# Ledger of designs, part 10: VH-VL binders against Glycolipid transfer protein 1 (GLTP1)

Target 1, 202 residues: Glycolipid transfer protein 1 (GLTP1), of Arabidopsis thaliana (Mouse-ear cress) (o22797)
Amino acid sequence: MEGTVFTPCLEGMKHVKSDQGEMLTKPFLELCKTILPVIDKFGAAMTLVKSDIGGNITRLEKNYLSDPDKFKYLYTFVQVEIESKIAKGSSSCTNGLLWLTRAMDFLVELFRNLVAHQDWSMPQACADSYQKTLKKWHGWLASSTFSMALKLAPDRKKFMDVISGSGNIQADMERFCAEFGPFLHDNHKFLASVGMDDMKAS
Key: E = the ipSAE of ESMFold2; O = the ipSAE of OpenDDE; V2 = 0.75 times the mean of E and O plus 0.25 times the DockQ between their complexes.

## First folded at step 5 (VH-VL; framework fv_dusigitumab)

Design p5 (at its last look DockQ between E and O 0.06; V2 from the best seeds 0.00; counts 0 for: pae E 4.9 > 2, placed apart)
Fold by OpenDDE, look of step 5:
Structure p5 (fold): chain C 202 residues (1-202), chain A 124 residues (1-124), chain B 111 residues (1-111)
Amino acid sequence: as target 1 above (202 residues)
Amino acid sequence: QVQLVQSGAEVKKPGASVKVSCKASGYTFTDYDINWVRQATGQGLEWMGWMNPNSGNTGYAQKFQGRVTMTRNTSISTAYMELSSLRSEDTAVYYCAREGYWFGELSYYGMDVWGQGTTVTVSS
Amino acid sequence: QSVLTQPPSVSAAPGQKVTISCSGSSSNIGNNYVSWYQQLPGTAPKLLIYDNNKRPSGIPDRFSGSKSGTSATLGITGLQTGDEADYYCGTWDTSLSAGYVFGGGTKLTVL
């Protein structure tokens, strides 16, 4: 592998916003897709996370493809659905964007923990990340299932060896966290501004 | 005070049309959708449709499609519901009710403010 | 005939607790947030609960809402004579071109 598993993600982040600073649908979704190979490296522990991210990407893509011009910008999904009274639906694009964002929050926090806490085990890093992000939005069943899955996380050293490739994985993770975070913040800010950021799993 | 004030009672013949008005005050008219709900005597609530005062976009219940038209005049913060081809079965109290769609921090998807109702009687 | 199903009536003595059920399907209650409305005799409906379990300003904490699966429940504790009214559940239905649907209503009698 040339570079690290983060190389595609780092490149993709350059195109997420328009010249005017607006979040673009297609580049953002493509960017999110780049994280899937990274998730795969966690093995069975992240199956649920991968499924969630993949499913929400698929949902948004499907709707984007129905009218690419109309949905050029990411937040148009939310605006349209709010007006159409379907934004709070569990199958809505708004819901999809929210949970996609939350899943990415978890991943960003996870890699942030790995960078910041070299002494933490993988399970510890995962648990802390989950506690700080997804847990408060999950019911007890989802939380239990998720927590159980995270216990299957790979050994930290082995994992790092796998994802390092020929590049500097530490630097790439740090950069990933620093540059991806703001996108998620923008999503949350927008969703909150329209009262959609606090929806829980139905 | 936030309120919706509706027009007075109407008596119509079968086949005629009725147009009910709903004037909003105490809040920004364009920041909330207007729903229309009717209730026949001794019966339950029946949703007719919604209108967004900002865009003018509407959604009608299938039962009323082709017969109902929801409009607004933003300059006077007034919503209108017109029902055509009236039948005896259309005799009911008609309500307008606001529902939020854009919020700074919170979403309110319930109809939190209601008009006092307009009685429409259809009789030959 | 109503898309959402409610019991036609419930009754209890003052001070007691009552619950009103609202049953729907995956396209409405299962997919969207539920609201509850109180209608006193001869008056317009009043929003009682929104977003499954939230109370508007001015609504006492005696009123509570919950949702599970395709069903919702309104709870009223410390029943008062003034609570005698009709209660309706409502939600948006995605199978009806984003149409709103009400339950058939429940008449609450305070004994």
Scores: ipSAE 0.029, ipTM 0.636, lowest interface PAE 4.4, mean pLDDT 91
Fold by ESMFold2, look of step 5:
Structure p5 (fold): chain C 202 residues (1-202), chain A 124 residues (1-124), chain B 111 residues (1-111)
Amino acid sequence: as target 1 above (202 residues)
Amino acid sequence: QVQLVQSGAEVKKPGASVKVSCKASGYTFTDYDINWVRQATGQGLEWMGWMNPNSGNTGYAQKFQGRVTMTRNTSISTAYMELSSLRSEDTAVYYCAREGYWFGELSYYGMDVWGQGTTVTVSS
Amino acid sequence: QSVLTQPPSVSAAPGQKVTISCSGSSSNIGNNYVSWYQQLPGTAPKLLIYDNNKRPSGIPDRFSGSKSGTSATLGITGLQTGDEADYYCGTWDTSLSAGYVFGGGTKLTVL
């Protein structure tokens, strides 16, 4: 493999903003798709996270493709749905963006844990990241199911070998967190500005 | 318990329109997309489009652009598909299908619940 | 290519195993989740596999799915006469003419 498992998403990050700093729908969703192969390297531990991310990407992309000119900018989904008073609905693009952003928060925190805590096992790093990011938004069933699944995380050394390829995995993880984190922060800031960052699952 | 119940068979003349209904029960209608799929006798499945009952947003297969309209009435949990300018090759069984998922807890993607089908026959 | 290709038919004896292939492209199978549908004679399709390899409740584990690159495979072991049906793969195609696409279908005969 040329580079690391992060190489495609690091390249994709260059394209997500317009010249005016607006988040572009298509490039943002393509970036999110490049993270799915990274999640795959965790195996069964990340089945639920991958399903959640994949489902929310599909939701947003289906709606984008129904009118690409209208939805060129990511936050237009939210603005239109607020105007129509449907943003809080379970099947809304607003909800899809919120939960996609939260799931990515989990991944960013996980890789921060791996960088910062060389002595932590994969299950420990996953559990800590879940505790700090997604758990507060989940009900009892999701929380119990996630906690059980994360115990299946692979051996850390083997995982790191698989994702390194020919590149510098430590540098790429740090860069992933440094570059993707701000995009997630921007999403949260916008959602908060319109009162949509506070929704809970059950 | 979760089910989609479609309207009855239709016989139409060429050039007419048909509107098939799909009534949902046993779940929150606005939480799931509805897809429409048709199948001519002895043929495969042909996807026609999707509709989000919450927003009313749709996406149509290019083959049906300009001839198909997918709508809903959320107060009675019912989706509709209308196909206009009918011709004999539109003779088929028309299915509605729910796209299954949960936001924020679990994700489940696929057409997990199908209606029983509505036979539309176009003949002179 | 945006068209999903399946073999037109497959057959095997009861108790044996069979696989059904579904070939696509990067705009569909390569980047999107694959589902499999079973259609028994005279009935509506039924979801058999979702998310490439997951089974809905009530689908026995002798049905399995997998995906590699731009190809997906449905596996059926312990074949029963009640498995005689048409099987379709399906996925999103995100090319410029995007939409959901089904494979052409595979008729399974148990003989």
Scores: ipSAE 0.185, ipTM 0.718, lowest interface PAE 4.9, mean pLDDT 88
ESMFold2 (binder alone), look of step 5: mean pLDDT 91; pTM 0.940

## First folded at step 7 (VH-VL; framework fv_dusigitumab)

Design q1 (from p4 with heavy chain N52D; at its last look DockQ between E and O 0.46; V2 from the best seeds 0.00; counts 0 for: pae E 10.4 > 2)
Fold by ESMFold2, look of step 7:
Structure q1 (fold): chain C 202 residues (1-202), chain A 124 residues (1-124), chain B 111 residues (1-111)
Amino acid sequence: as target 1 above (202 residues)
Amino acid sequence: QVQLVQSGAEVKKPGASVKVSCKASGYTFTDYDINWVRQATGQGLEWMGWMDPNSGNTGYAQKFQGRVTMTRNTSISTAYMELSSLRSEDTAVYYCARDSSDYVWGSYYYMDVWGQGTTVTVSS
Amino acid sequence: QSVLTQPPSVSAAPGQKVTISCSGSSSNIGDNYVSWYQQLPGTAPKLLIYDNNKRPSGIPDRFSGSKSGTSATLGITGLQTGDEADYYCGTWDTSLSAGYVFGGGTKLTVL
């Protein structure tokens, strides 16, 4: 491939904020979609993560399309749902944004682990990332399901070979973490400012 | 036991409207989207749209935009689909179907529970 | 015609194997999970396969699913006369107007 598996998402990051620094709904969701091919390279081990990410993207996109002018800015979903007193519902766009952001935290930490810990196996890198990001928000069933999925993790060397393409995979992974992380931080900062950053799945 | 039970058959004249109900039981109604799908005699399945029972938000297939309205009453766990300006081509069986939860690990956007169907006949 | 392309019919003898194909594009099958629905004559559709290859409780293991690229396949082994039905693939489509799409359906005849 031209570049690495990260090349499309690094390009997409250029478009997610308005000139005034506001997070734009459609560009942010399109950026998140570019990460799905990266997840695919893990195979069956990440089926559940991909499903979670895809579902939350679709939830937000379905609601964006109901009124694209109204929902031009990502955080408008949350503000409207707080005003309507439905933000805490399990099917809300607020929960969709929260869990999408948390799933992306997991991926950023995973790739940080792969960069920083050249001697870690893929299951070790995934488990450490899960412990630091998602585990605190999951009940025992979700945690057990994740642990079982790790048995399907690909060999690290083969995985790295597949995602490298013609580009510098180490540099691209570092850029991914450095550039995407701040967007996720902004999402968490906003959610915390309105009391919506601490919900659990079960 | 998860179940969707729909209202009975309807006979309508062209130009009228029909409103089909879909009552959910055995699960938390506001946690799952409701889809509406129709099937004309001898034809395949045709997706009409989705409705989020928590927010009331909807998304309609382009073919039905402007003629379909999907609503709910959360206090009685019931979804509704109203189709206006009926014509003979709208004669079909109309199904409601539960979509999967966005927050359950596993697949999203498959229709795991279907109502029994409501036959709508449009004739002069 | 249908966004997802299925053969209009397939047939096989009892006890044999049959496959039903479903062809789409990157915006549907390529990017999203595929489900399969069985519709027995005179009944509502029933979920048969979800997440490309998983079976709900109560669906026998002779039903299987797979996905490759922008194509999906439903496999049925040990064919029984009770399997005679219409079969639909379905998936989310993320193109210009996001929505759910079904294949045109495949009538399975057990001869």
Scores: ipSAE 0.006, ipTM 0.545, lowest interface PAE 10.4, mean pLDDT 86
Fold by OpenDDE, look of step 7:
Structure q1 (fold): chain C 202 residues (1-202), chain A 124 residues (1-124), chain B 111 residues (1-111)
Amino acid sequence: as target 1 above (202 residues)
Amino acid sequence: QVQLVQSGAEVKKPGASVKVSCKASGYTFTDYDINWVRQATGQGLEWMGWMDPNSGNTGYAQKFQGRVTMTRNTSISTAYMELSSLRSEDTAVYYCARDSSDYVWGSYYYMDVWGQGTTVTVSS
Amino acid sequence: QSVLTQPPSVSAAPGQKVTISCSGSSSNIGDNYVSWYQQLPGTAPKLLIYDNNKRPSGIPDRFSGSKSGTSATLGITGLQTGDEADYYCGTWDTSLSAGYVFGGGTKLTVL
């Protein structure tokens, strides 16, 4: 592989916002898709995270394709659903966007930990990332299930060897965190502004 | 009991349209998408599209774009699938199916409740 | 041609075990959960397995599902004559033409 596993993601980040600075639905979803192969490198430990991201991408993409012009911009999903009083539904695009964003929060924090703390083990990095992101939104069942899955985390060194490719994996991870973070921040800011950022799971 | 009950068999001429109904009961109709799947005689299952009863949003398989219309009447918990410009190849059993999902850890999509099927025959 | 690939037929004697494979790609089975449907002759499909390996209420534990990579497998132990049916795998595809996709179906014959 030319570059690293992050190369597609890094390239995709350039197209997420319109000329006016608005989050574009299709580019954002395509960008999120690029992280799925990276998640695969974690093996069984990240199966739930992958399903979370993949499932919510599918939900949003499904609805985007129903009317691409209408849903050109990412936040239109939320606006439309709020107007229709269906935004808090379990199958809403609003919830899809929220949990997609939260899942990505976890990943960004995980890679941030890996970059910042070279002495941390993979389980430690994962646990800390989870504590800082998803845990507060999960109930006991979801949390317990996630904790069990993390016991299957790969060895840090072996993992890094797998994802390094021919490029600079440390630099790419750092860049990923720095450039992807702001998108997630924007999502949270918007969702919070309309009262849709505090929903929890059982 | 959760169930989907479809309209009766249809016989149509080529070029005509057919509209199949699917009435839901035993659950909140607007909480679950409705899929439409058809099966030609002796053939496999073919997904046609989905409809969200809550929003009315739809997504169609590319093969049926421009010919299929999926709608609903929420007051009577009924979904509809209309297929136009019928051809002999459209002869099949048509099914509606409820789309179920697990909210936690993403949406897992599967069809957990099926209608009994509607036979549509297109012949000159 | 179906997006997901299944063997056209399998057969075994009562009491035996059979497996049905389902092969796809990264954009479908690789990224999404697989479901299995049983279709008895002359009837509508019935959900048999969802989320790769979960059974709906009423489905006996002799039915099992698994997924690895871009492939899924349905297992049936203690085969009964009543298991003779067509079996379909299915999942969402997240490619440019997003939608639900089925396998071509497998006819199970109980000898």
Scores: ipSAE 0.091, ipTM 0.706, lowest interface PAE 4.0, mean pLDDT 92
ESMFold2 (binder alone), look of step 7: mean pLDDT 91; pTM 0.942

Design q2 (from p4 with light chain S95R; at its last look DockQ between E and O 0.74; V2 from the best seeds 0.00; counts 0 for: pae E 7.6 > 2)
Fold by ESMFold2, look of step 7:
Structure q2 (fold): chain C 202 residues (1-202), chain A 124 residues (1-124), chain B 111 residues (1-111)
Amino acid sequence: as target 1 above (202 residues)
Amino acid sequence: QVQLVQSGAEVKKPGASVKVSCKASGYTFTDYDINWVRQATGQGLEWMGWMNPNSGNTGYAQKFQGRVTMTRNTSISTAYMELSSLRSEDTAVYYCARDSSDYVWGSYYYMDVWGQGTTVTVSS
Amino acid sequence: QSVLTQPPSVSAAPGQKVTISCSGSSSNIGDNYVSWYQQLPGTAPKLLIYDNNKRPSGIPDRFSGSKSGTSATLGITGLQTGDEADYYCGTWDTRLSAGYVFGGGTKLTVL
């Protein structure tokens, strides 16, 4: 592997916004897809997180392809659905964007933990990230299921070796957090501005 | 009991259009996408497109772009597929199928419930 | 010529095991979960396997699924004459101009 497992997503981040700072649907979804191989390196521990992210990417992409010119800008999904009073529906693109953003918050915080706490085990880093990001949106069953899955987390040293390839994993991980985090923050700011950032799980 | 019940067989002439209905029962209609799939005699399954009953959004297979329209009436939990400019090669059985859409701890999408099929014959 | 490649037919004797392959690419089988559908003669397709290897309620455990890389496999043990059917793999393809894709189908004959 040339570079690290983060190399494709770091390249993708360059294309996510228009020259005027607007979040672009196609590049944003392609960026999110490049994170799926990173999740794969956790193995069985992250099966649920991968499924959640993949399902929400698919929902947004299905709807993007219905009219790519109309949905060139990511937040147009939300604006259209608010005007039609369907944004809070369980199958909405708004709901898909919200949960995709929340799942990515978890990953950013996880990698922040790995950078900042080189003495933490993988389960410890994952558990702390979950507590700070997703847990407040989940009920006890989802929380318990996540905690059980973390027992399958890979050894941290082996994980770091696998994702490093020929590149500088520490620098790439820091850059991932520094660059992706603001995109997620922008999504939350927009969703909050229209009252769509506070919905909870099933 | 989750069920999809389709309208009856149709016979059409080339150039006409057909509209097939698919009535859902036993679940919340707006929570799941509806797919349409067709199968010519002795041939495999051919995906035509999806429709989100909540938003009305659709995505069509490129082969059917410009000829197919998928709609719904949420008050009677019914999906519709209309195919225009019919040709003899459109003779097939047309199925509706419910797509799974659980996203919090969900799986990728799959078609878990199928309608019984509607035979459309385009002759002469 | 389907995006997902299946053998056109497969056969085995009653009581034996048979496997049906499904080959795709990174944008479909690689990135997405695979489902399998059974179509008995004269009937609508029926979901047989979802999420690569899970069975819906009512599907016996002699049907199994697996996925490795960009390939998926359906296994049927204890083959019965009632298993004669067409079998289709299916998955979402996340590429532009994408949609749901089926394999070309595999006709299972019980000899």
Scores: ipSAE 0.015, ipTM 0.610, lowest interface PAE 7.6, mean pLDDT 87
Fold by OpenDDE, look of step 7:
Structure q2 (fold): chain C 202 residues (1-202), chain A 124 residues (1-124), chain B 111 residues (1-111)
Amino acid sequence: as target 1 above (202 residues)
Amino acid sequence: QVQLVQSGAEVKKPGASVKVSCKASGYTFTDYDINWVRQATGQGLEWMGWMNPNSGNTGYAQKFQGRVTMTRNTSISTAYMELSSLRSEDTAVYYCARDSSDYVWGSYYYMDVWGQGTTVTVSS
Amino acid sequence: QSVLTQPPSVSAAPGQKVTISCSGSSSNIGDNYVSWYQQLPGTAPKLLIYDNNKRPSGIPDRFSGSKSGTSATLGITGLQTGDEADYYCGTWDTRLSAGYVFGGGTKLTVL
């Protein structure tokens, strides 16, 4: 395969928004799916993150497919659930979107660290990324479990060799961070505007 | 103890409808989706659809579209599955099953609690 | 026909190891986590493995799961007579008619 492990993601980002600038459910979820093979390259260290992303994608996709016309746009999930006063429920699509977004925040920050800090070890990059994103939303149990998993992080050099492929991995990582970040920002902005961006986990 | 208890056996004529109930206990009913799965005698498991008890939202397998209705009564923590236009091929044991619902680390891929099953017999 | 493919039957003597395969495609096993269910004769299915390789509480470590590509495998070591049952793999399918899909089931006979 020509390119890097980010090639599918980079291509997918072009279709996430409608002509009017609205976040589209199906393209966004498909885009998030493209990162899963990249996460696999981290091995056991990122199993929880993969589960988080994959599980919440499935939740949203399942509900989308129940009525694709109704849920064409991503934020409709949240709006509908707020109107029905069920947005804060543990089985809500609002929580699904929120935690999907937060998990992606962690990944974007991780790759940003890898690009910006060539002298950092993988554990350092992961720890810093976690500190800046997921940690503040996690309870003690979730945090402890994640910290234990991070002890299994791969060697940085070996990891980079695996994901580089035939393309420019540094450039692709940089593009990923630059282009994916705004989508997450938009999600947070919307969720915050309706009071749904500050929910925590035990 | 977390459990799902289903209604008793049903005998129906072709063309009739059947409604099976599934009562949940030991957990918050609205926090977990309910699946319905059936199994004909000597055959494998067949997924029919899911229902979210909180929103009432549903998704049905294509095979049952237009013929199955999944509902719930949250006040009594009970899910219902109604199948209409019954055929002899609908003779099976019907199960309700709870989806796992851990949104923090994504546990959406399995059914961890099952009802005891309800036998539905369709015969002329 | 089941979306996921399993061997119809496997057999082994007590104390031996058996494996049950489950084959799918990119839209199901490839994109999602696999679960395994045990169904003893005359009973409802029971969750055996979830998230490819995790065991629920109460499931002994002689049961294991793995996934590679579009295929999954259930392993049972130290086979016991009580393991005689039907085993089903399952996962979510992400096609337009997305839903949960099962394998055809595998009957395990303990000789």
Scores: ipSAE 0.673, ipTM 0.875, lowest interface PAE 0.9, mean pLDDT 94
ESMFold2 (binder alone), look of step 7: mean pLDDT 91; pTM 0.944

Design q3 (from p4 with heavy chain S101Y; at its last look DockQ between E and O 0.78; V2 from the best seeds 0.00; counts 0 for: pae E 6.9 > 2)
Fold by ESMFold2, look of step 7:
Structure q3 (fold): chain C 202 residues (1-202), chain A 124 residues (1-124), chain B 111 residues (1-111)
Amino acid sequence: as target 1 above (202 residues)
Amino acid sequence: QVQLVQSGAEVKKPGASVKVSCKASGYTFTDYDINWVRQATGQGLEWMGWMNPNSGNTGYAQKFQGRVTMTRNTSISTAYMELSSLRSEDTAVYYCARDSYDYVWGSYYYMDVWGQGTTVTVSS
Amino acid sequence: QSVLTQPPSVSAAPGQKVTISCSGSSSNIGDNYVSWYQQLPGTAPKLLIYDNNKRPSGIPDRFSGSKSGTSATLGITGLQTGDEADYYCGTWDTSLSAGYVFGGGTKLTVL
């Protein structure tokens, strides 16, 4: 491939905010979609993570397309749902944004681990990332399911060979973490400011 | 246990409207989107749109924009689909179907539970 | 005509295996998970496969699914006369306007 598996998402990051710094719905969702091919390179081990991310992207996109002008700005979903007192519903866009952001936290921490700990196996890097990010929001069934999925994790060397293409994979992973992380932090900061960052599963 | 039960068959004249109901039971109605899908005799499945029972938001297939309306009454766990300006080619079985997803391990949306279908006949 | 292309029919003897193909594009099968639905004569469709290759509770493991690129495949082994039905693939599509799309359907005959 030309570049690395990260090349499309690094390009997408340039478009996510308006000139005034507002998070734009369509560019943000398109950026998130560019992560799905990256997840695919993990194979069966990340089927659950891909499903989580894809499902929440779809929920937000379905609702965006119902009124694109109204939902031009990402956080408008949350503001409208709070005013209508439906933000805490399990089918809400607020819940969708929260869980999308949490799943992306896991990926950012995973790639930080791969950059920082070149001696870690793929299961070690995934398990550490999970413990730091998603574990606190999951019950014992979800945690057990994740632990079983790790048995299917690819060999680290094989994974790195697949994602490198013709580009500088080390630099691209570092850029991914450095640029995407702040967007996720902004999402959490906004959700916390309206009391929506602490919702749990089920 | 999870069920979608639809209203009975309808016979309509061209130009009329039809409103099909879909009552949910065995799960929390507001947690899952409802799709509407139709099928003319001897033909394939045709997706018409979705409705979010929590928010009331909808998305319609372009073919039906302007003459389909999808609504709900959350107090009785019932979804509705109304199709106006009926034509003979609207003769079909109309299904409601629940989207399934899992926030924890989010799945792409798919239709896991279907209603029994409502036959709508448009006869001149 | 359907956005997703399926063969109009397939047939095989009892006990045999069949596959049913579903061909799409990057905006649907390429970027999204595929589901398969069975419609027995005179009944509503029933979910057989979701997320490309997962089975809902109650679906036997002789039904399987896979996806490669912009194509998906439903596999059925140990064919029974009760498997005679129409089979539809379905997925999300983001071209022109986002929405769900079905294949045209494949009639399976067990001879």
Scores: ipSAE 0.040, ipTM 0.652, lowest interface PAE 6.9, mean pLDDT 88
Fold by OpenDDE, look of step 7:
Structure q3 (fold): chain C 202 residues (1-202), chain A 124 residues (1-124), chain B 111 residues (1-111)
Amino acid sequence: as target 1 above (202 residues)
Amino acid sequence: QVQLVQSGAEVKKPGASVKVSCKASGYTFTDYDINWVRQATGQGLEWMGWMNPNSGNTGYAQKFQGRVTMTRNTSISTAYMELSSLRSEDTAVYYCARDSYDYVWGSYYYMDVWGQGTTVTVSS
Amino acid sequence: QSVLTQPPSVSAAPGQKVTISCSGSSSNIGDNYVSWYQQLPGTAPKLLIYDNNKRPSGIPDRFSGSKSGTSATLGITGLQTGDEADYYCGTWDTSLSAGYVFGGGTKLTVL
């Protein structure tokens, strides 16, 4: 493979917003899909995260494909569900988007830690990232399960060797964090503006 | 106990429509999508589409686009599948199945609870 | 003709191990979790395996699932006469015509 495991993600980020600056459903979901191969490199440690991201992508994609014109823009899911008073339902696309966003928050923060703290071990980077993102939204069971899974994190050096490919992995991780972060921020800002950003896991 | 109970067998003429019901119990009906899957005699399983009981949103397999309608009545926790312009090839057992999805450490997509099936026979 | 490919039949004696393969592509098995369904004669399908290798409650540990690349495998150890059934793999497909897809099914005969 030419480049690094982030190459598809970096390319996908160019098409996420419309000319008017609106988040596009299909490009955003496709972008999120590009991170799944990266998660696989973590092995068993990220199985739960992968399931979360993949499942929520599937949910949103399934609903998008039911009416692509209607759901061209990502936030339409939330708007429609709010109007119908079903946004807080467990099967809602709003919940799907929220938890997808939160899972991606964790990943962005993880790679941010890896970039910023070259002296940190993988477990340290993972633990810190979790503490700053997903942990506050999880109950004790989910948190315990996740913490146990993170103990299976790969060696940092070995992991970096695997994901580097033929490119500059450090630079690509930095770009990933810098360019993907704003999308997540926009999602949170929108969700918060309509009172849908504070839901916790049941 | 979580279960799906379907309506009884149907016999229809070509060109007619059939509407099969699927009543859910033992769980919150609006929290899970309902799938419809059919199986012709001696053949494999064929996915037809999904319906979200909360929103009423649906997605159909391309093969059935324009011919299938999936609806629900939330007050009685019942899903419906209507197939129009029936053909002899539509003769099959039709199943409803719950999509067990969890957005927290969730599963991708699988059907964990199935109805008992409804036999639909199309004959002239 | 099915999107996912299974052998049409497998057979073994009681107590033996059998495996059933399921092959697909990147848009289905490659990118999504695989489920397995057991269908006893004259009955509705039953979920046997989900998320590649997880067992629902009530499914014995002699049933196992695995996934590698664009292929999945169902394993059955300690084969019993009651295991004689049709087995289907299934997964979500994210191609142009997104939807759930099944394998063609495998008939397991216990000799």
Scores: ipSAE 0.405, ipTM 0.794, lowest interface PAE 1.6, mean pLDDT 93
ESMFold2 (binder alone), look of step 7: mean pLDDT 91; pTM 0.942

